# Ledger of designs, part 5: VHH binders against RNA 2',3'-cyclic phosphodiesterase

Target 1, 188 residues: RNA 2',3'-cyclic phosphodiesterase, of Aquifex aeolicus (o66967)
Amino acid sequence: MKVVRAFVGFFTSKSINEVAERIKKEVDLKIMGKWVEPQNVHMTLQFLGDITEAQAIEVIKNLQEISKKNIPFRIKYKGLGVFPDVKRPRVLWIGVSEGANKLTNLAKEVARLNAKKGIIPKNSKNFVPHVTICRIKSYDRKTLNELLRKYRTVEFGEDEVNKIALISSTLTSVGPIYTVVEEFYLGG
Key: E = the ipSAE of ESMFold2; O = the ipSAE of ESMFold2 at other seeds; V2 = 0.75 times the mean of E and O plus 0.25 times the DockQ between their complexes.

## First folded at step 1 (VHH)

Design p04 (framework vhh_7pa5_2)
Fold by ESMFold2-Fast, scan of step 1:
Structure p04 (fold): chain B 188 residues (1-188), chain A 119 residues (1-119)
Amino acid sequence: as target 1 above (188 residues)
Amino acid sequence: QVQLVESGGGMVQPGGSLRLSCAASGFTFSNYDMSWVRRAPGKGPEWVSTISYSGGETSYADSVKGRFTISRDNAKNTLYLQMNSLKPEDTALYYCATEVYTYEGYDYWGQGTQVTVSS
């Protein structure tokens, strides 16, 4: 049986793709980890984990249906946050201000249709729209707290959400390689 | 700076046992959930097992449940995988990794340790 590690989402614009590199330089080794490469910056609407080819086909059908019933919309990237929390920070991310409700509704539609086909990811978390920029391995607490405060209300840019994709993740020693399995433009 | 070094692999006959170790350095090991991931020749990576940062919670792939046991020693920055009742299908390069909070892949792939189960 062939399985693929996959998620539903989209790749972000160039202005956002370079934020991780800029912040990495700013913190000057005070926050260390895996900083997301520009080509890998993305928004996840639903993480699927390991799925079979049959499950991938069902997800693709669902995404095509969703794309026909939803129109493009704008989002604004604003603020920095961490998961799960500041006492045990593991992921540094960029938040969404304007358009967050539309992203949440889109993510809920994806999850609902996939669930109807029995595709329910293990360890599902409540959807929080975000773009990961660093998987933190070590940090200076003062630097992290100052960074979060400094960027709390800073706007990083905007995107038009005009497509959704099933994306596979092939993991290598130098990081993940993401491949678009299938993508659909909104407003079909 | 960040390094994961896997060891303990080898060649074993079906039904045999092996214990894998992963020595971690360059990050706060006790703050991270740790995972074992394997890659068979010509295949993509398969998640095997995860243990929470405290060691209080564990999970296993259905293919290894009941045969493998994941554990950790935070004082020694070491992750373990006890593999019992090994099958030819367990033949793979085994990696330890940190799973990110978003569940988008695994991080800090080590060099891997080869496990070969054959007669």
Scores: ipSAE 0.013, ipTM 0.280, lowest interface PAE 7.7, mean pLDDT 85

Design p05 (framework vhh_7pa5_2)
Fold by ESMFold2-Fast, scan of step 1:
Structure p05 (fold): chain B 188 residues (1-188), chain A 122 residues (1-122)
Amino acid sequence: as target 1 above (188 residues)
Amino acid sequence: QVQLVESGGGMVQPGGSLRLSCAASGFTFSEYWMSWVRRAPGKGPEWVSTISSEGSYTSYADSVKGRFTISRDNAKNTLYLQMNSLKPEDTALYYCAAEDLYSGYDEYFDYWGQGTQVTVSS
């Protein structure tokens, strides 16, 4: 059985793609980990994990139907946060302010249709719109707390959400390589 | 401090068996999906197998399905890979890796060990 590692989402714009590098330089080794390279910055609507080719075909059909029922919309990137919390920070991310509800509704529709086909991810949990910029390995707590406070209300940029894609992940020695399997324009 | 320490590699003849272990410390092992990844001479890293946090789900690369079995013991913070019917093409450095359950949206491996060498030769 052939398996594809995949998620549903889209790649972010150039202005947001460089935020990880800017923050990395600002914290100057006081937060260390895997900082997301510009070409890999993305928004995930649903992480699928390992799926079969048959499941991938069903996801593609679902994304095509969703794309017909949704029109493009704007989102604004604002604030920094961590998962799961500041006591055990593992993931540093950029939040979404304007358009977060529309993005959440889109993600819920993706999850609902995939669930109808028996495609339910291992890490099913409440959707929080976010763009990962660092997977944290070590950190200076004062620096992290000051960073989160400093950027709590800072706007980093904006995007038009005009497409959704099934994206595959391939493991490499320097991190994941993401490949668009199929994408659909909203309103198409 | 997070640590993953692989062991159990060695030299075996084709058709032989080995059991790899990965001892985890410094994080809540039972909350993580765990994987085995290998790097063969002259090739990039190849995913081998994954097991869910409670062991309820497992998956395997086509090249090893039916020959390898992934398992875990959460009480001992240890991941295992039982390798049977070994072939020369299984020769590689084998790494254990932890997927981060906290993001839930990405396919990143959070932690990597140093690897254990498996050599299958006649």
Scores: ipSAE 0.014, ipTM 0.251, lowest interface PAE 6.9, mean pLDDT 83

Design p06 (framework vhh_7pa5_2)
Fold by ESMFold2-Fast, scan of step 1:
Structure p06 (fold): chain B 188 residues (1-188), chain A 119 residues (1-119)
Amino acid sequence: as target 1 above (188 residues)
Amino acid sequence: QVQLVESGGGMVQPGGSLRLSCAASGFTFSDYYMSWVRRAPGKGPEWVSTISTSGGTTSYADSVKGRFTISRDNAKNTLYLQMNSLKPEDTALYYCARGYEDFGSLDYWGQGTQVTVSS
């Protein structure tokens, strides 16, 4: 049967969606890679991989149940970091300061309910709340280190986390195309 | 059922070469970016390389640039990693993974193949 590559998450607000473009211009080719386009900026709560339509229906039911049990909450976007580390940076991301614990609890609840239905991604990592802005291919070490220091305590914006979605990802030669399959408002 | 099966690991002296293979099944291989990720004992996973669906775009971790070459054969559903000028620091379990270099976009990983570089 046909499968859909999917994740649970939400798209970020306009206040943060332009940060990748702004930082790309600031570093002026000294950090190069795939910079995340404004419409694709998102928070991932759980990556699911390939799921069947039957599994997608179960995830949707779980997200609907979670949405009834959780109320909207605020998060603050603060600081820049890299994965896996500064020695070999591959992903440049924006961190979460205020509300990180609530995001972690929400992500754990998603994973727990999906696991009860046998939907368990292989080799899943511990949840770390972050918003990816660049997948780095090359960089100037001094520029990257100065960028991380400059923005260590800078607040980029805030969001009210008021919905969760099942989002499909179609991988192409130039990156992913995202489509919202279904979304639910918290407190509904 | 998605399956990724690595092979080609082994023991080699510093400066030597190895070629890793990954046999993919259970999905349309040509529709996906593919990656190699490694894990040394006591360390977290490190992304090594990614190749696009057509093979037209490749990327590498700074630690392996110029020494490793990723390639794919879509007709055989196989991913390769040619490793040259191997260093003791390259000693790790090497995993084939579906997706591209952002760890959050990798969904399926193989069981891994051990590469040991020592004199």
Scores: ipSAE 0.000, ipTM 0.154, lowest interface PAE 12.5, mean pLDDT 84

Design p07 (framework vhh_7pa5_2; at its last look DockQ between E and O 0.76; V2 from the best seeds 0.00; counts 0 for: pae E 5.6 > 2)
Fold by ESMFold2-Fast, scan of step 1:
Structure p07 (fold): chain B 188 residues (1-188), chain A 122 residues (1-122)
Amino acid sequence: as target 1 above (188 residues)
Amino acid sequence: QVQLVESGGGMVQPGGSLRLSCAASGFPFSSYEMSWVRRAPGKGPEWVSTISGSGDYTSYADSVKGRFTISRDNAKNTLYLQMNSLKPEDTALYYCAKDLGEYSYGTEFDYWGQGTQVTVSS
């Protein structure tokens, strides 16, 4: 059976794509890991895992339906956080302030329609709007704590959410390669 | 079909050492981060350690840092956990876990093995 590793989301605009590089330079090797390249900066609305071609077709139909019911909206990128928590930081991310509720509603709508078609990811969790900038492998605790404190309320930029896509992911030892399978503009 | 088979667990006294192994098959092993996760009796899963696909980067939970060493042999599709200076609180069932990749937040993995029991008894 032909399967693709996929997620539903969108790529961020130029306003935020270089933040990972700037913060990487600021921490000067005190936080090391896989820093997200500018072309790979994105927002995930639902990670699907490995799906079949038939499931991909159903997801595409659902995204088309959703795009017709939702209009473009603004979001503001603000603050830094870590997953799962500061005691074991694995993922460094940029948060969303303005528009977070609209993103959450959009993500819930995606998950609801996909679930109705039996497409339920094994690793499903409560949606938290975020943009990953580093997958942490090693860190200096003082530097990380100072970074999170310094940027707690800093605004990094803003974006208009005007489309949603089914995106395929091919993982390599040096990072993921993303390909847009299909995308839909909100309001159309 | 993804398969992870853990081995190397056992009973050991405090201060002792054990080396866990995980034999992986069914996926391109060197392209995935791998982790060790443990579950103590009556508790939820606790992330222990992660290693990058290349083996160049490793990370550890604070509770095991300096005592445990994660490593991998990509030619043999095998993951290891060297556990030194074992403490009673290290008693748990230890799972080899295939990382989810770009969507993983530490304890969110798309496949776990059956686990191998480690008991540290004083």
Scores: ipSAE 0.048, ipTM 0.434, lowest interface PAE 5.6, mean pLDDT 86
Fold by ESMFold2, look of step 5:
Structure p07 (fold): chain B 188 residues (1-188), chain A 122 residues (1-122)
Amino acid sequence: as target 1 above (188 residues)
Amino acid sequence: QVQLVESGGGMVQPGGSLRLSCAASGFPFSSYEMSWVRRAPGKGPEWVSTISGSGDYTSYADSVKGRFTISRDNAKNTLYLQMNSLKPEDTALYYCAKDLGEYSYGTEFDYWGQGTQVTVSS
């Protein structure tokens, strides 16, 4: 049986897409890892893991229904953070200020409808809106702590959330390749 | 059906070595980070080590750094933990866990094995 590694989400605008490259240059090799390429910068609403084609069809149906019940909204990107925590930073990310509650509600609706079809979320139950910019492999602790403090309240830009998509990923030696399987505009 | 089966535990004297294995099936093993977690008698779970899907990134708890080495063989769908310079404090039930990586927000794991017992005593 064919399976695909997939998530529900959307890609960010060009203005926020290049923040990863700017921060990478600022830290000057003191934080090393897989920095996200501009074309791959995205917001994940639900990580699905490996799903079958039949499951993907059900997710697509659910996204279509969700898109009809939601209108576009603005989000503002603010601050840097890490997962799981500063003592074991694995993921460096950009947070969301304005629109965070709306993103959270959208993510919960996606998870709820997919759960009715037996598709259980593979990500944390405590959704935190974020945009990954680096999968950290090594870091200087002082540099990381200073970076997080410096950027805690900095606003990086904004987006209009006007669509949601089922996106598949294939990991290659160079990095992930993302393919939009299907997308729906909000307010449809 | 995801299965994780740990083996290689046993009784060993302080200063000794053990190599734990975890046979994985039912998922694309190389696409997932994997972790070792341990539970000492009467205590909650303690994270020990994590390795990336490709194996190019590893991370360790301070209590085991320099003594334990996590590794994986993606051709055999097997996760390993080489434990050297063992101490009585390392006595625990050791589990391997399928990690969600960047989507975990913490040390949340998709699946845990049943564990293999490691006992370090004179």
Scores: ipSAE 0.106, ipTM 0.508, lowest interface PAE 5.6, mean pLDDT 85
Fold by ESMFold2 at other seeds, look of step 2:
Structure p07 (fold): chain B 188 residues (1-188), chain A 122 residues (1-122)
Amino acid sequence: as target 1 above (188 residues)
Amino acid sequence: QVQLVESGGGMVQPGGSLRLSCAASGFPFSSYEMSWVRRAPGKGPEWVSTISGSGDYTSYADSVKGRFTISRDNAKNTLYLQMNSLKPEDTALYYCAKDLGEYSYGTEFDYWGQGTQVTVSS
């Protein structure tokens, strides 16, 4: 059976798509890794891992149901953070201030409906709204600490969250390709 | 079905070495970061080390840095942990974990193996 690596989420608007390139330039090789290309900047609500075609169909049905029960809402992007923590920084991300609770509720609903179909959540217990800009491979501790302090109160932009999608990823010789499998506009 | 099977644990004296192995099956091994996690008596899970899918990036907890080396053989779907200069505080049940990376939000992992016991005592 064919499987695809997939997640539920949405791509961000132009308001923050270039932030990864700006910060990459600012840290000047003092933080190295896989910096996210502008076209790949996205919000993940639930990582699904490897799913079958049958599972993808069930996720799509769930997303359609969720889209009808939710209306668009505003989010504001603020600050930088790391996962899992500053002692083990593996992921550098942009945080969410306004709208974080709504994103969290949406992610929980996605996970709940998929779990009812036997699609067990891969990102459930500690969901934190975020947009990944770099998967860190090496870093200078002083540079990272200064970066996090500098950007703690910086607002990068905002989005209207008006759709959710099932997105697949495929590794190619050029890098990952993210493909929207199906998307639904929020409308209540 | 995802399966992770750890082996190579045992009893050693302080300063000794052990090499742990984890045989993986049921998923595209090279597409996932892999981690070693340990549980000492009376404590919750403690992250030990992580290696990227390709093996080109590794990271370590401060408590083991310089003493432990994580590696993988993607042709054999096997993860390794070379543990040198072992200390009594390294005594724990060691788990191989399929790491979700950015989706883990800490030490949350997709699947744990059954664990292999490492005991360091004189």
Scores: ipSAE 0.179, ipTM 0.544, lowest interface PAE 5.0, mean pLDDT 86
ESMFold2, look of step 2: ipSAE 0.085; ipTM 0.468
ESMFold2 (binder alone), look of step 2: mean pLDDT 83; pTM 0.829
ESMFold2 (binder alone), look of step 5: mean pLDDT 83; pTM 0.829
ESMFold2 at other seeds, look of step 5: ipSAE 0.167; ipTM 0.548

Design p08 (framework vhh_7pa5_2)
Fold by ESMFold2-Fast, scan of step 1:
Structure p08 (fold): chain B 188 residues (1-188), chain A 119 residues (1-119)
Amino acid sequence: as target 1 above (188 residues)
Amino acid sequence: QVQLVESGGGMVQPGGSLRLSCAASGFTFSTYAMSWVRRAPGKGPEWVSTINEGGGSTSYADSVKGRFTISRDNAKNTLYLQMNSLKPEDTALYYCAAEYIEWEGYDYWGQGTQVTVSS
């Protein structure tokens, strides 16, 4: 069977897409890794892993249903954090302040409907709204701690969440290539 | 079913060498960047090394740079870690992982293989 690596989410607006490059310059090689390019900045609502064509069709149906039941809403990007934690940082991300509850409810609805069709990702975790800016390979501890403190309450921008998509991912030597499989406008 | 099966660990004297293997199945191995991650007793996971999909680009943690070499054989769906000049601080459970960190962290972590460096 043919499988595709996929997630449910949306691409962020120009307001946030340049943040990774700006922070990368600020830390001046003291945090090294794969910094997310502007065209690849996105919010993930549910990571699906490898799915079949039949599973993709079911996800698309679920997203269409969800899009009809949810209206557009605003979110604000605020703060920096790391996954899993500061002792072993692997992912540097931008958080969501206003609109986080609405994103969480949207993500839960996606997961609930997909689970009804037997589409349950391996190692799924509780949803935390975030935008990844760097996959960390090495870091200076002092620099990372200072960066997180400096940006703890800084607002980076805002978006209107007005669509939801099934997005496929192909990893290459220069990073992932994301392709929108299907997208739906909220309220439509 | 996705599986990663690590092997090649064991006990070795300081200055010794070990070669770890990770046999992958249940996904298209050649389309994933692959990593080695280790966990020492009482500590969280520490990233060790990553290799891109084609094997042409590699990166290493500062603590292992110059001593460890990551490689892959896409025809055999196998990832390798050659570990030279081993130190007691390298003692850990070693995991292989597909690198989709941008969503959920490491995907497809295996059971791990134990490396003990002791005199």
Scores: ipSAE 0.014, ipTM 0.259, lowest interface PAE 7.3, mean pLDDT 84

Design p09 (framework vhh_7pa5_2)
Fold by ESMFold2-Fast, scan of step 1:
Structure p09 (fold): chain B 188 residues (1-188), chain A 122 residues (1-122)
Amino acid sequence: as target 1 above (188 residues)
Amino acid sequence: QVQLVESGGGMVQPGGSLRLSCAASGFTFSDYGMSWVRRAPGKGPEWVSTIDYSGGSTSYADSVKGRFTISRDNAKNTLYLQMNSLKPEDTALYYCATDSYYEDWSSQFDYWGQGTQVTVSS
């Protein structure tokens, strides 16, 4: 019947929410595309796509179960990368160094429980913890390569991962408007 | 094969008007929200205005509200920006762009055009 576009994840801290804006200014139109606004900076644990109300209810139950079995942990944001690769860069992202394995395990647990309920995203991929800062339309190759080299080992900030949420996305002309459908604190 | 081609820029005096156009091809224009973004000399890009896929919802930056009007013609695959009461601070390269979902990193739907120059000076 009715569907909502959704993902499982969390919003990042104020400390890294402005990184996209700062790097956008630094590259001064030599990398062009859709730069993520501060209010939209997030970590996706699993993109669900269009789901029904019944599926949303099952995801919520799964997130509640996961939150009871996992405790808060620290992550560090470090480095820049691109998807799928430097030959065809479409997405510019911030990586995770410390805590990457714990994020990967959390994301796998989310995907496993959702799959048990028949909730399997259209495109399944190996999880890579990342925070998107730009969807690239055009780029100056030298500028991109130098940006990636310059920031390869730079630490941008850190977060305590203390909650997980089902988040809905509404398409607008400004970009997506995200609404927290339900969230759960880890260890609670 | 996806193309966005801006046109309509030029030189005008303060208080003048210009109408920008963006011709879209290579994708289903009517499925996408569209935006105008500008870059003034020595400044970063500034969002100007947006319109949803249907043309039923529009939004504007505070700096242009009441002076600029965004519109679209889905039958012609064209986006417009009517600019009235132009000010020197409106001097910039103007770009059109599509909006898409940010959550799916495999998305290829975010497009920007090459830009059209608007210069407001006496």
Scores: ipSAE 0.015, ipTM 0.188, lowest interface PAE 7.5, mean pLDDT 83

Design p10 (framework vhh_7pa5_2)
Fold by ESMFold2-Fast, scan of step 1:
Structure p10 (fold): chain B 188 residues (1-188), chain A 120 residues (1-120)
Amino acid sequence: as target 1 above (188 residues)
Amino acid sequence: QVQLVESGGGMVQPGGSLRLSCAASGFIFSDYSMSWVRRAPGKGPEWVSTISYSGSTTSYADSVKGRFTISRDNAKNTLYLQMNSLKPEDTALYYCARDIEGYDDAFDIWGQGTQVTVSS
């Protein structure tokens, strides 16, 4: 059976897309890993994992339905955090302040419609809006703690959430290659 | 009660091989992507490898690509790391970690670790 590794989400604006490069330069090799390239900066609403072509078709139908029933809205990017926590940091991310509730509701609607078609990703609960900027391979603990404290309340930019997409992900040694399978404008 | 228990570490000569295992319990193993992460003395944690929940997709750190192979047996709730052509720089405590990609990109629940020492 042919499968595709996929997620539902959207690519972010040029303003936020440059943040990873700026912070990478600031930490000067004291946090190393796969820093997200500007063209790959994105928001994930639901990770689907490996899905079949039949499942992809159903997701596309659901996204089209969602796009017709939801209107564009604004979000603000604010703060830095890590997953899972500062003791075992693997992912450095930018948070969402204004618009987080609307984004969470959109993600829940995506998950709900997909679940109605039997498309239930392995963890569809506890959505946390975030934009990944680095997948951490090694770090200096003092530098990481100082970075998180410095940027805790800093605003990085704004976006209008005006489209949603099914995006495929091909993993390579140099990072993921993302391809838009299908996208829909909100309110369209 | 999520539990990850690593085993298979030990002492080996440069160029040798070791196979690490991670036994998972307290969750549906086949629902999660899994990773190996290592920590050398005096250094921060370094991600080594990730495998998707089905086993169809794998990724590796540049430092281990071509030498290490990650695999899983969902029927046995076990994660593996086959380590070949070991180098002194591979000396570290190796941790099994549970990943949830997408929502938090990676949410690791760490095991206790297994020590790998590569020396002459």
Scores: ipSAE 0.012, ipTM 0.227, lowest interface PAE 8.8, mean pLDDT 83

Design p11 (framework vhh_7pa5_2)
Fold by ESMFold2-Fast, scan of step 1:
Structure p11 (fold): chain B 188 residues (1-188), chain A 118 residues (1-118)
Amino acid sequence: as target 1 above (188 residues)
Amino acid sequence: QVQLVESGGGMVQPGGSLRLSCAASGFTFEDYAMSWVRRAPGKGPEWVSTISGSGYSTSYADSVKGRFTISRDNAKNTLYLQMNSLKPEDTALYYCAKLTYIFGSDYWGQGTQVTVSS
C-alpha cells in the first residue's frame, strides 16, 4: 500500500517567508538546526501523517466543502514561541495574534469532517496556530530566552487566508519537498 | 482502468505557441487535480502547472508563469495547456498526470513532444 506524509494548510506570503533567515543571522550560530527555507514556510491546520490515496480523496472532498462555507480572512503574525517548551525546545515558531480564533475554527472544521471519514491522526494535539521557522538541534539557553522575550510582541507581517490545501511532504537529506495535492479558494 | 492521452505537441520557432490536450478516462475527472509535467532530454521530470478538480485554483512553475495557461473542461474530461512565447528551454516531452501520481500510481500519460528551435 502506497502512502504519503500529508497535512492540510497553506503557504505563507512574502511578508513572512524571509523571517527565518533574518532570525538565523541574528542568533549567529547560538541556535542551530534546520532553518525553514522561504519556499517551504507554511501554516499547518491539521497534520495527517501517512495517508493512502483513498484517504486523500476524502480529505479533498472535505476541503472543497469547507472552502464553500468559509470566506477569506486576515491574520497577523506576532511573537515567537517554542514546542514543546523552553526546557526542551525542539521547534521555534512564529505565532498568530489577530485572526487566531478564525484559524482555530477553520482547523477544527477540517479535523471534524476528516474524523467523520475515519481520518484521525495518531497522537493528535489541540490546534495552536503557528509557522515553524527552525527545527532546533542545539541552542544557547540564554540566547533563546532573550530571543523569545525580545520578540514576544513583535509583529512580523500579515496574510489573507484565502485558500486551503492538501499538501504532501517528502523528506530528503536536504529537507522536505512539499507538493500541493489539491487546493481550494475560500468563498468559492 | 485509468488512461491519459496527450496530444498537440510539435515543432515551433521561438516565440511561437502550441496548445496541448490530455484526454482522460477511467476515473471521475472532476474529483482530481491534474498537472502538466515535462521531461527535457537527459533531465528528470519537472512540474509545470496544476489545476484543481473544480478549476478554481491554478499554479505554475516560475519558469512558465505569464506564458502558459492551464485549463480543463470537465464535461469533456479534457485538460489543456496553452503555451505562448515558447523558448528553446521549453523543449521537452510533456505529460499530463493525475496529481495522485505522488502516491506512486501509474497515472502518467505517454507524453507529447514539444520542440522549440529555429
Scores: ipSAE 0.015, ipTM 0.289, lowest interface PAE 6.2, mean pLDDT 86

Design p12 (framework vhh_7pa5_2)
Fold by ESMFold2-Fast, scan of step 1:
Structure p12 (fold): chain B 188 residues (1-188), chain A 120 residues (1-120)
Amino acid sequence: as target 1 above (188 residues)
Amino acid sequence: QVQLVESGGGMVQPGGSLRLSCAASGFTFSRYAMSWVRRAPGKGPEWVSTISGSGGYTSYADSVKGRFTISRDNAKNTLYLQMNSLKPEDTALYYCARYSTLWYGTFDYWGQGTQVTVSS
């Protein structure tokens, strides 16, 4: 009620929004977990966790400042991977090839400005650009290894990163409902 | 204590129909999405259908679209699966499962299952 669960990021284009559903169908429950619905496919630049309204206002100011100092750039989605590793897979994701360094620099700027205002997420780790498609609960090891090998060099699509947003998450019985709190165009 | 109890399974000929029921207890039923998951002999589990807590949203596996209908009665704490145009490949143990509110697309509680056999 007094807090919102939030992250900084953007929603991905139609080109990759259906990938999670296609792969879910391909593995036919041999990889089970929280598969991301097409409307919820996104890139997270910084997960904030639960933040207050005052913190949300500060994040919005920081994103507006960042948007004025950064210009749009292209990224390409390529490959599948897992976090933390194939021996203990918990998250299945789509990687970024072209534009990964620019995306990483943008994420670092977001984290730096938020930290300057005392907004430091608990258990934060180094940024790796990725789009989550499944939070894994159980898996067949052979199926997972074959899937990762099959898609290692496959390109899934591309986006122009032209905006950044503060996005809130409301947890429901059918999954998260994401709401754009505020968004800003890069170079504007 | 969460309990899910399935019923309505049985033997039916190809082209026939069955309606499965799942009686839920031990939690606020209307706050949870519910699913049907099946397991055929010698195969892993296959997700069949999910319905939102309110009943406003439903989803189906491609293999059952147009033939199966998921529904719920929140006043009776009961989940249903209407199965029409049944095929031999629909033969399986059918489980009622509670969709996880913490981990979407996963299930935190399962019933014991009800057997559906489609045979000529």
Scores: ipSAE 0.000, ipTM 0.106, lowest interface PAE 15.5, mean pLDDT 84

